# Ledger of designs, part 19: VH-VL binders against L-aspartate semialdehyde sulfurtransferase iron-sulfur subunit

Target 1, 131 residues: L-aspartate semialdehyde sulfurtransferase iron-sulfur subunit, of Methanocaldococcus jannaschii (q57563)
Amino acid sequence: MRKRVYYWTDSEHINKPVISDTILNTGVKINILKAKVEPQEAFLILELFGSKETIEKALNYLSKFGEVEEISKVIKRDLEKCVHCGCCITQCPINVIYMDEDYNVVFKEEDCVGCKNCLKACPFKAIEIFE
Short names: E, the ipSAE of ESMFold2; O, the ipSAE of OpenDDE; V2, 0.75 times the mean of E and O plus 0.25 times the DockQ between their complexes.

## First folded at step 11 (VH-VL; framework fv_clesrovimab)

Design s4 (from z4 with light chain S53R; at its last look DockQ between E and O 0.67; V2 from the best seeds 0.00; counts 0 for: pae E 2.2 > 2)
Fold by ESMFold2, look of step 11:
Structure s4 (fold): chain C 131 residues (1-131), chain A 125 residues (1-125), chain B 107 residues (1-107)
Amino acid sequence: as target 1 above (131 residues)
Amino acid sequence: EVQLVESGGGLVRPGRSLRLSCTVSGFTFGDYAMSWVRQAPGKGLEWISFIDSKAYGGTTEYAASVKGRFTISRDDSKNIAYLQMNSLKTEDTAVYYCARDTYGSGYEIDYFDYWGQGTTVTVSS
Amino acid sequence: DIQMTQSPSSLSASVGDRVTITCRTSQGISSYLAWYQQKPGKAPKLLIFKASRLQSGVPSRFSGSGSGTVFTLTISSLQPEDFAAYYCQQYNDYPITFGQGTRLEIK
């Protein structure tokens, strides 16, 4: 089984081996899809692999040293509302939104992790999270 | 209303192939993962294969009893899931159900909220 | 693989009885367990998910409980339409596995 989450660490825990300790304490496998590490905090997009019970234990352990948010399985764009303005492109931390040669905004939805940044940025409210 | 209808079952000899189809209606097929579950005569249920929605990569999984011989696929434009069954054995004799996985859990597979009526495959010499 | 063992394999009961079916797992599955009812010649029907949550449209006489390795399905006042086979299913890990079934028959 796999599950993707956002993970934020605070300044108190940023220099600790949280990922390694989580793996050692739970047996979960973790793939890091993205990391943005700064002196005072880190933002990670993690993909966890294991039984659902193992993933559950891993998320509980991670939550002791930072904040965890589950990533939605479905994000959709309403093409009648979308005017291809491009406001969402800069808000995607993994660059799954881009503009093609005809100036149309394209979502590579297979790579989307559901972070919701683009939803907050769309001035026409064309983006929805479908739980 | 949600409907799942299996077809393509029949009598075949060991070593031959058969393709099952599951035609769906009443929901947005592309949003859902689908499974095949079989039931041998007088026996219990056995999960055999799963395919995720294409929005989540369309990944597949197989039970060990069928891995390498069976292939699950989907055609979202036609609202059909398929099970290609190669190198059939007498042990594959069963009623085959397609089943819709529940939606929105964040995992690939959970439990099955809607089932088809089943199609019978008999593998006999 | 996670082995699922139901008890009893067969049960005779009368209308109005309280019946309990047990599902034991070979390893912990948290609460990732579902229960199904299957009548002869028909497809299974989902009754319970997440060990204890009723599926929409299922009568309240059905209830589920348990976590970890031992789970129960209870029918508080058996009705004529409840005579069927019952299966538990774990969805904690691959491969998805079912119990061997419990046949509930009229006494």
Scores: ipSAE 0.444, ipTM 0.785, lowest interface PAE 2.2, mean pLDDT 86
Fold by OpenDDE, look of step 11:
Structure s4 (fold): chain C 131 residues (1-131), chain A 125 residues (1-125), chain B 107 residues (1-107)
Amino acid sequence: as target 1 above (131 residues)
Amino acid sequence: EVQLVESGGGLVRPGRSLRLSCTVSGFTFGDYAMSWVRQAPGKGLEWISFIDSKAYGGTTEYAASVKGRFTISRDDSKNIAYLQMNSLKTEDTAVYYCARDTYGSGYEIDYFDYWGQGTTVTVSS
Amino acid sequence: DIQMTQSPSSLSASVGDRVTITCRTSQGISSYLAWYQQKPGKAPKLLIFKASRLQSGVPSRFSGSGSGTVFTLTISSLQPEDFAAYYCQQYNDYPITFGQGTRLEIK
């Protein structure tokens, strides 16, 4: 099973190997999709792999050192509203939105982390997130 | 009302292929993952394949017993889930159910809240 | 794979009886277990999910309990329509697996 989450940590725990400790203590595998580390806080997008039980244990463990939030999986683009302006492309933190050879906006839904940046950036309100 | 209707079952010889269809109605098909579960005559239930919603990545999973031979797919524009069965074996003889997956736990797959009536596949020489 | 073992495989009971079916798993699955009812020639029907949550529309005489590796389905007072096969299912990890089933017959 796979689960993606947002993870925030503060200055108290930013210098602790929380991710590694989570892996070692729970057996979960973690792929770091995004990491933003600042002096006072860190923001990560994590992809956890394992059984639901294992992932749950990992999330519980992470929660001891920071905040965890589930990422929404459902994202849709209204093709009738989308004019392929590309405004959403530069707002994607993991670069899963791009312009194809026909100048159409392409969204790799399978790689989406549901950050909603593209939704906010869309002047035509063509992107919807379902929670 | 949620409805799932399987079709495409029949009698085939070993080594042949068959494609099952699951036509759904009463809900937004594209938002839900689907699974195929089969039941051999007089036997229990066996999960064989899963396909996620495209919005969730559209990932697929297979049981070891059918992996490499069966392919699950979906056409959201038609509200149909498919199961392409190749290299059929006698042990594939079963009633095949399509089932709607739930996302109650926020994971890829959970339990099955709605089932079709099933379609019978018989593989015999 | 997670092996699911139901007990008993079959049992006979009378209307009004209290019946308990057990499902054991080869490894811990937390509470990621569902119960289904299946009548002859019909598709399975969801009864319980998350080990103990009653599916909407299911009579309250059905209940589920357990966590980890031992789970139970209980029918507090059997009704004529309850004679059927019952299956447990884990959804803790791939592959999804079912118990072998329990056939509940009328005595």
Scores: ipSAE 0.721, ipTM 0.903, lowest interface PAE 0.6, mean pLDDT 92
ESMFold2 (binder alone), look of step 11: mean pLDDT 91; pTM 0.939

Design s5 (from z4 with heavy chain D52E; at its last look DockQ between E and O 0.57; V2 from the best seeds 0.00; counts 0 for: pae E 3.6 > 2)
Fold by OpenDDE, look of step 11:
Structure s5 (fold): chain C 131 residues (1-131), chain A 125 residues (1-125), chain B 107 residues (1-107)
Amino acid sequence: as target 1 above (131 residues)
Amino acid sequence: EVQLVESGGGLVRPGRSLRLSCTVSGFTFGDYAMSWVRQAPGKGLEWISFIESKAYGGTTEYAASVKGRFTISRDDSKNIAYLQMNSLKTEDTAVYYCARDTYGSGYEIDYFDYWGQGTTVTVSS
Amino acid sequence: DIQMTQSPSSLSASVGDRVTITCRTSQGISSYLAWYQQKPGKAPKLLIFKASSLQSGVPSRFSGSGSGTVFTLTISSLQPEDFAAYYCQQYNDYPITFGQGTRLEIK
């Protein structure tokens, strides 16, 4: 099983090896898809691997040191509204939006983490996220 | 009303192929993961395959008993889930159910809240 | 694989009886367990999910309990329509597995 989550932590915990401790204490495997570390806070996109029980334990553990939120998973693009301007491409934190050989914007929906950055960046409001 | 209807079952010889279809209605098919579960005559339930929503990755999983021989797929434009069964064996004889996975997130398989009536597959020489 | 063992495999009871079916797992699955009812020639019907949550539309005489490796399905007062086969299912990890089933027959 796998699960993707957002993880936020504050300055009190950014200097603690929370991710490593989570792995060691629960047995979960974690892939860090994105990490943004600032002096006062950190934001991570995590992909957890294991049984549901293991993942649950890991999430509970993480929650002791920060905030955990499930990632929105359903994203749709209105092709009638999209003009393929590419504004969304640079806003994708995991680079799953690109232009093809015809200069059309393409979403790798399978890899989307539902961060909503592209939604906010779209001047034509062509992107919708369903939770 | 949620409905799942299996079709494509029949009598086949060992080594042959068969494709099952599960036509769904009453919900947004593309948002849900689907599974196939079979039941041999007089036996219990056996999960055999899973496919998540394309929106969540479209990942597929298989039971060891069918892995390499069966392929699960879906056509969201037609509201149909498929089970391509190749190299069929006598032990594949069963009623095959398609079932909707709850929540449809695809990251996790959950329980099955809706089932079809099943289609019978008989593999015999 | 997580092995699911139901007990008993068959049970005879009368209308009005309290019936309990047990499902044991080879390893801990937290509460990721579901119960199904299946009548002859029919598809399974979901009764309980998350070990103890009653599915919408299911009579309150059905209840589920347990966590970890031991789970139970209870019918507080058996009704004529409850004679059927019952299956537990874990969804904690791949592959998804079912118990071998329990046949509840009329005495």
Scores: ipSAE 0.743, ipTM 0.913, lowest interface PAE 0.5, mean pLDDT 92
Fold by ESMFold2, look of step 11:
Structure s5 (fold): chain C 131 residues (1-131), chain A 125 residues (1-125), chain B 107 residues (1-107)
Amino acid sequence: as target 1 above (131 residues)
Amino acid sequence: EVQLVESGGGLVRPGRSLRLSCTVSGFTFGDYAMSWVRQAPGKGLEWISFIESKAYGGTTEYAASVKGRFTISRDDSKNIAYLQMNSLKTEDTAVYYCARDTYGSGYEIDYFDYWGQGTTVTVSS
Amino acid sequence: DIQMTQSPSSLSASVGDRVTITCRTSQGISSYLAWYQQKPGKAPKLLIFKASSLQSGVPSRFSGSGSGTVFTLTISSLQPEDFAAYYCQQYNDYPITFGQGTRLEIK
């Protein structure tokens, strides 16, 4: 089985080998889909593989050293409602939304992980997330 | 109202092929993973295959008893899941159910909250 | 693979009886267990999920308990409509597996 999560660490825990310790303690396999590592914090998108029990134990262990958010489902954009205002661009934590040369808002949907931030920001309700 | 309706069952000789269909309604099919579960006459339930939502990669899983012979697929535009059954054997004789995975994420399988009525496949010479 | 063993294979009981069906697993599955009822000629119906959570619309006389490797389904006051086969299912890991079933007959 597999599960995708956001994972945030702060300055208190950034110097700990949390990923390797999680693997050693639980036996979970982890694929890192995205990483943004800075001097005082790290943000990761992880894909965990194992039985549900193994994934559950891994998520519990990760939560001791940072914040875990389970990622649900993909987004879609209704281009008939979208007016390309750009309000969603700043809400994407993995920067898959940008403005092109023609001032159109572009979603690189294949990279989207379904965090819902852009949904909340759209004043025209042009963004829908699959449940 | 959630509905799952299987079709395509019948009587076939060993070595032949059949394709089962599961037509769904009452929910957004593209959001859900689907499984096929079979029940041989007078026997218990056997899970045989699973397909994720295509948004999550459309990955498939198979029981060892059917792997390499059966192929699960889906057409989200038509609200249909398929089970292509090749090289049929007499031990494939069963009622075949399609079932909806209640989790809906495509990354973990859970339990099955809705089942179709089943379609009967009989493989005999 | 996670093997599921139900006991008893069959039993007969009277209306009003308390009935217990046991499901044992070959390895720990936490609480990732479901129970199904299947009446003759019908599709299975979900009764219990996560070992002990009652599915909506299922009568309160049904309950589940257990964690790890031993799980029970209990019917606290058997009714005539409870004549059926009962199956446990684990969903901890692939392949998904079911118990062999328990046939409950009403005397």
Scores: ipSAE 0.295, ipTM 0.707, lowest interface PAE 3.6, mean pLDDT 85
ESMFold2 (binder alone), look of step 11: mean pLDDT 91; pTM 0.937

Design s6 (from z4 with heavy chain T102Y; at its last look DockQ between E and O 0.50; V2 from the best seeds 0.00; counts 0 for: pae E 7.2 > 2)
Fold by ESMFold2, look of step 11:
Structure s6 (fold): chain C 131 residues (1-131), chain A 125 residues (1-125), chain B 107 residues (1-107)
Amino acid sequence: as target 1 above (131 residues)
Amino acid sequence: EVQLVESGGGLVRPGRSLRLSCTVSGFTFGDYAMSWVRQAPGKGLEWISFIDSKAYGGTTEYAASVKGRFTISRDDSKNIAYLQMNSLKTEDTAVYYCARDYYGSGYEIDYFDYWGQGTTVTVSS
Amino acid sequence: DIQMTQSPSSLSASVGDRVTITCRTSQGISSYLAWYQQKPGKAPKLLIFKASSLQSGVPSRFSGSGSGTVFTLTISSLQPEDFAAYYCQQYNDYPITFGQGTRLEIK
């Protein structure tokens, strides 16, 4: 079983070994898809692997030391509205949006984590999030 | 309304291959994980394979009884899930159902809220 | 693998009876348990998910309870259309497994 989440820590908890303790306390396996760490805060995109019970315990533990947001399941692009301007490309934290050799904007939907950054950046409102 | 329709079943000799299709309608297929579940004549239900939505990596899982012989795949543009069954054995004789895994709010959920009618695969000499 | 054992394997009952079917698991599955009904020649139909939540459109005479390793499906007052096979399923971990089934027949 696997689940992807956003995780934010604040200055109160940023210096604690939360990821390590979560793994040791629950047995969950964690893959870090992205990390942005600053002196007073951190933002992570995490992928958790384990039984549903193990993932539940891990999320409960993580929430004690930061904020957890579960990632939306699917984005979709309306090709009638999309003009291939590329505004969304730089907003994707895991680089699943790119411009191909023919200058078309391409979404690699299978790798998308649903963070909504590209939705907010599209001036033509061509991107939707389904929950 | 939600519909799942299996096709591609039939009579086949041991050692041969068969591909099943599950055509879906009434929902956004790309949002959902799909499974195949089979039922041998007069027997209970056996889960055999799972494929996640591509948004969550399109990962697959297989029961030990079919791993290495069966391959699940999906074509979201056509609203079809597939089960490629290679090296068929008489033990694979069953009704094969495709089933929709509910997957909402970012949780992976592997219960099956909608099922197809089933397609029969018979493997015999 | 998580083994699922239903009891009884078969049961005869009359219209209006209260019926309870038990599903036991070989290890804890929290509340990740579903119940299905299957009528002869038909596909299974989801009744209960998360051990106790009724699927939309399922009559309120069906209820589920339990957590951990022991779960029950209860039909409070049997109707003629309830005579079918019933299966429990765990979805806590792979591989996904089903109970062997309980056949509910008219007496």
Scores: ipSAE 0.025, ipTM 0.640, lowest interface PAE 7.2, mean pLDDT 84
Fold by OpenDDE, look of step 11:
Structure s6 (fold): chain C 131 residues (1-131), chain A 125 residues (1-125), chain B 107 residues (1-107)
Amino acid sequence: as target 1 above (131 residues)
Amino acid sequence: EVQLVESGGGLVRPGRSLRLSCTVSGFTFGDYAMSWVRQAPGKGLEWISFIDSKAYGGTTEYAASVKGRFTISRDDSKNIAYLQMNSLKTEDTAVYYCARDYYGSGYEIDYFDYWGQGTTVTVSS
Amino acid sequence: DIQMTQSPSSLSASVGDRVTITCRTSQGISSYLAWYQQKPGKAPKLLIFKASSLQSGVPSRFSGSGSGTVFTLTISSLQPEDFAAYYCQQYNDYPITFGQGTRLEIK
């Protein structure tokens, strides 16, 4: 099983190896898709791998050291509204939007983490959110 | 009212192919994952394939018994889930059910809250 | 794979009886277990999810309990329509697996 989550932590826990400890204590595998570390806080996008039980344990463990939010929203691009301007590409934190050889914007929807950055960046309002 | 209706079952010889369809209504098909579960005559239930919602990546999973031979797919525009069965074997003889996966837990797969009536596949020489 | 073992495989009971079916798993699955009822020639019907949560529309005489590796389905007072096959199912990890089933017959 796979689960993606947002994870926030504050200055109290930013210097603790929370991710490593989570892996060691629960057996979950974690792929860090995005990490933004600032002096007072850290924001991570995590991809957890394991059984539901393992993932649940991992999420519970993480929640002791920060805030966890499940990523469940999917963003899709309206092909009728999209003019392939590329404005959304630079706003994607995990680089799942790119321009192909034909200068068409390609959106890997399956890899989307629902951050909504591309939605905000789209001047044509071609990005849709599905809950 | 949620409805799932399987079709495409029949009698085929070993090595042949068959495509099953599951037509759904009464809910937003694209928001739900679907599974195929089969039941051999007089036997228990066997999960064989899963396809997630496109909203969640549209990933597919297969039981070892059918992996490499069966392909699950979906057409959200038609509200249909498919099961392409290739290289059929006698042991594939079963009633094939399509089932809706519930997303109450927020995980990729959950329990099956709605089932079709099933379609019978018989593989015999 | 997670092996699911139901007990008993079959049992006979009378209307009004209290019946308990057990499902054991080869490894811990937390509470990610469902119970289904299946009547002859019909599709399975969801009874219980998350080990103990009653599906909407299912009579309250059905209940589920357990966590980890041992789970039970209980029918407090059997009704004529309850004679059927019952299956447990884990959804903790792939592949999804079912118990072999329990056939509940009228005595």
Scores: ipSAE 0.461, ipTM 0.785, lowest interface PAE 1.1, mean pLDDT 91
ESMFold2 (binder alone), look of step 11: mean pLDDT 92; pTM 0.938

Design s7 (from z4 with heavy chain Y103W; at its last look DockQ between E and O 0.53; V2 from the best seeds 0.00; counts 0 for: pae E 8.0 > 2)
Fold by OpenDDE, look of step 11:
Structure s7 (fold): chain C 131 residues (1-131), chain A 125 residues (1-125), chain B 107 residues (1-107)
Amino acid sequence: as target 1 above (131 residues)
Amino acid sequence: EVQLVESGGGLVRPGRSLRLSCTVSGFTFGDYAMSWVRQAPGKGLEWISFIDSKAYGGTTEYAASVKGRFTISRDDSKNIAYLQMNSLKTEDTAVYYCARDTWGSGYEIDYFDYWGQGTTVTVSS
Amino acid sequence: DIQMTQSPSSLSASVGDRVTITCRTSQGISSYLAWYQQKPGKAPKLLIFKASSLQSGVPSRFSGSGSGTVFTLTISSLQPEDFAAYYCQQYNDYPITFGQGTRLEIK
């Protein structure tokens, strides 16, 4: 199965191969969906693959080197409020919001990471995230 | 009160198709994943299919014994989960239960806190 | 697939008895195990989840323990309504699997 999480780490651990070590020590597979590395901190969106036990072990391991937060995936868009302006598209860090052939805004919900960027960007408050 | 009610069971010949329905009430259906579990006469429980909440991607999973033949789906507007059973075999004879997964967490399976009373499917020549 | 093996397959006991059912798994599943009770002609009923957490509304005489590959369901003092079949279920990984069941009969 799959689980997505936010991962933060500070300058103390930026130079450590934490992701690789997590994979090697737990057997989990990790897909890095997003990585932002700054001099003093790093932010990652991780997709973990494995059994619950394996994923749990991996999360525990990651937590030794940084902060881990589970990602909320429940997102809804109020179609009555949405005018398909596209403001949310450029704010999506993993590009799962796009315009279709009819210039309608489309969310690929199954790939959403619940970052809430689109929610904040929506001038019509048409996006809601449920946790 | 949470309620799950299965329907659509009956007697069919091998190779035929049957569609089961699970009508739910007492909770926000769209927020929950659903599963089908069957029980052959005098036998144990066998999980056969899972469907996640649409809000979490609506992903589906199947047991090897039914994969390629059965299709799980849902209509959130009607509060119904379905199990389309094609190419039925005699070994598919069982009571079929729909069950609610406890958490609509999206990417993980869970245990079942509520069950229907089941609908009987008999496959016989 | 994770194989689930319950023991015993059947058990005869009397009211007031302490009863223990064991569930063994072919591989580690941490605590991702549930227990169900099923009476004849009825749907299964959830008793325990996360190996040891009692489901709301379930009598306190039921308890679960274990982690990894060995789990137990215990009924501290058997009541007449407890005679039924019991199943363990893992939800650590796909496919979801159940034990073969334990039939608890009145002696």
Scores: ipSAE 0.667, ipTM 0.879, lowest interface PAE 0.7, mean pLDDT 91
Fold by ESMFold2, look of step 11:
Structure s7 (fold): chain C 131 residues (1-131), chain A 125 residues (1-125), chain B 107 residues (1-107)
Amino acid sequence: as target 1 above (131 residues)
Amino acid sequence: EVQLVESGGGLVRPGRSLRLSCTVSGFTFGDYAMSWVRQAPGKGLEWISFIDSKAYGGTTEYAASVKGRFTISRDDSKNIAYLQMNSLKTEDTAVYYCARDTWGSGYEIDYFDYWGQGTTVTVSS
Amino acid sequence: DIQMTQSPSSLSASVGDRVTITCRTSQGISSYLAWYQQKPGKAPKLLIFKASSLQSGVPSRFSGSGSGTVFTLTISSLQPEDFAAYYCQQYNDYPITFGQGTRLEIK
C-alpha cells in the first residue's frame, strides 16, 4: 500500500539520518515528494510503500524524531467566507494556491495534499479539512 | 440504497476482447475506490483489479494473472466502472463481480462492503 | 503474495451448533482481515472487518478473533440461513488474497 505524510523536524534532529534509519530498521520504501530544508527545521512530504504493518512501524519510528501528520485529501473552501486576501498563498508548501489576473485566490485542489498550513493561516476561517 | 450492477458478460472465443461495466447508484461514486473480483465455476474468490477514486489519484492495481491484459477505468460523471479484458484465455472463465472499497483512498488497502450481483464471462473455443 | 488457508474446507453442522472456522496466513497481517459469507448463486456479503469488528446489520451470533497469522470466525448458535460458504480475505498488502473457502452444510 501507499501512505503520504507530512514530516517535520527541528534543530534537535535535523542532522540525523532519520529517513535512512527508518528504511533500514523497518524495510519500508520511501519516496520524498517535497523537501524544504532550512538550518533550524525541515519539512518533508513522504510517500511510504509497504504492507500496512510495515508502514505502521515506519510511522512509529519516524514519530520518535519528529512530527508526523497524515495527509487529508478532502479540503473545502467556504467561498462565502473567503475574501481573497491571499494570506494562505505563502503558507502552501507545494504552491497550489495562487492569485489569478482578477485578484481572486485560486485553490488548485487536484494538487492539494491537505497539509493544514492554509487552514492555520486563514484569518476568516474559510478553509476546512475533512478526513 | 447502495447498488452495483455488472453488465457486458457473455461467451467469447480465446484471444478476443470483452468490456464489462459496473453501474453504481445510491452513493457518491467519485469518493470510492472500486475493485473487480472473479470466481471461476466451483472455485473461490480471486481479486483481479482495483481503481482508486480520482480525488486520491485514480491509481490502479492488478493481479499478476491479468496484468498487461486487463485495464480498469472509471467514468465518475456516468457512475460507471469498466473492466476492459483483452487477450482472453479459457482460465478467465468466471463470474465477475464489482465491489466497493470501504475507504476511498489508494493509501489504504481495504475490504469490500458492497458487491454487485455478478456477470458471467465464458471463454471457450 | 500472502497465502490464506482456511480450515476446515467443509463442515457439516446442525441448527443450534457452535461453529468455528480458522484462517491461517503465510505471514503476519496484524488485524487486516475480513470475513465474507456467500450463499449459492449470490455475491459475497461482508460479515467481519479488522479481524473482529462486526459489519452493520450482521447478527451478533457472528464473531471474529485473532491477530497476526491465525484468525477465527465463530457462529455461536447456527441458524438455517447460515448454511453457506465462508471466505477470509487479507488486506494487509497487494495483491489482495482470499482463503480457499469453507463450505458449511446442514447435517
Scores: ipSAE 0.012, ipTM 0.629, lowest interface PAE 8.0, mean pLDDT 84
ESMFold2 (binder alone), look of step 11: mean pLDDT 91; pTM 0.939

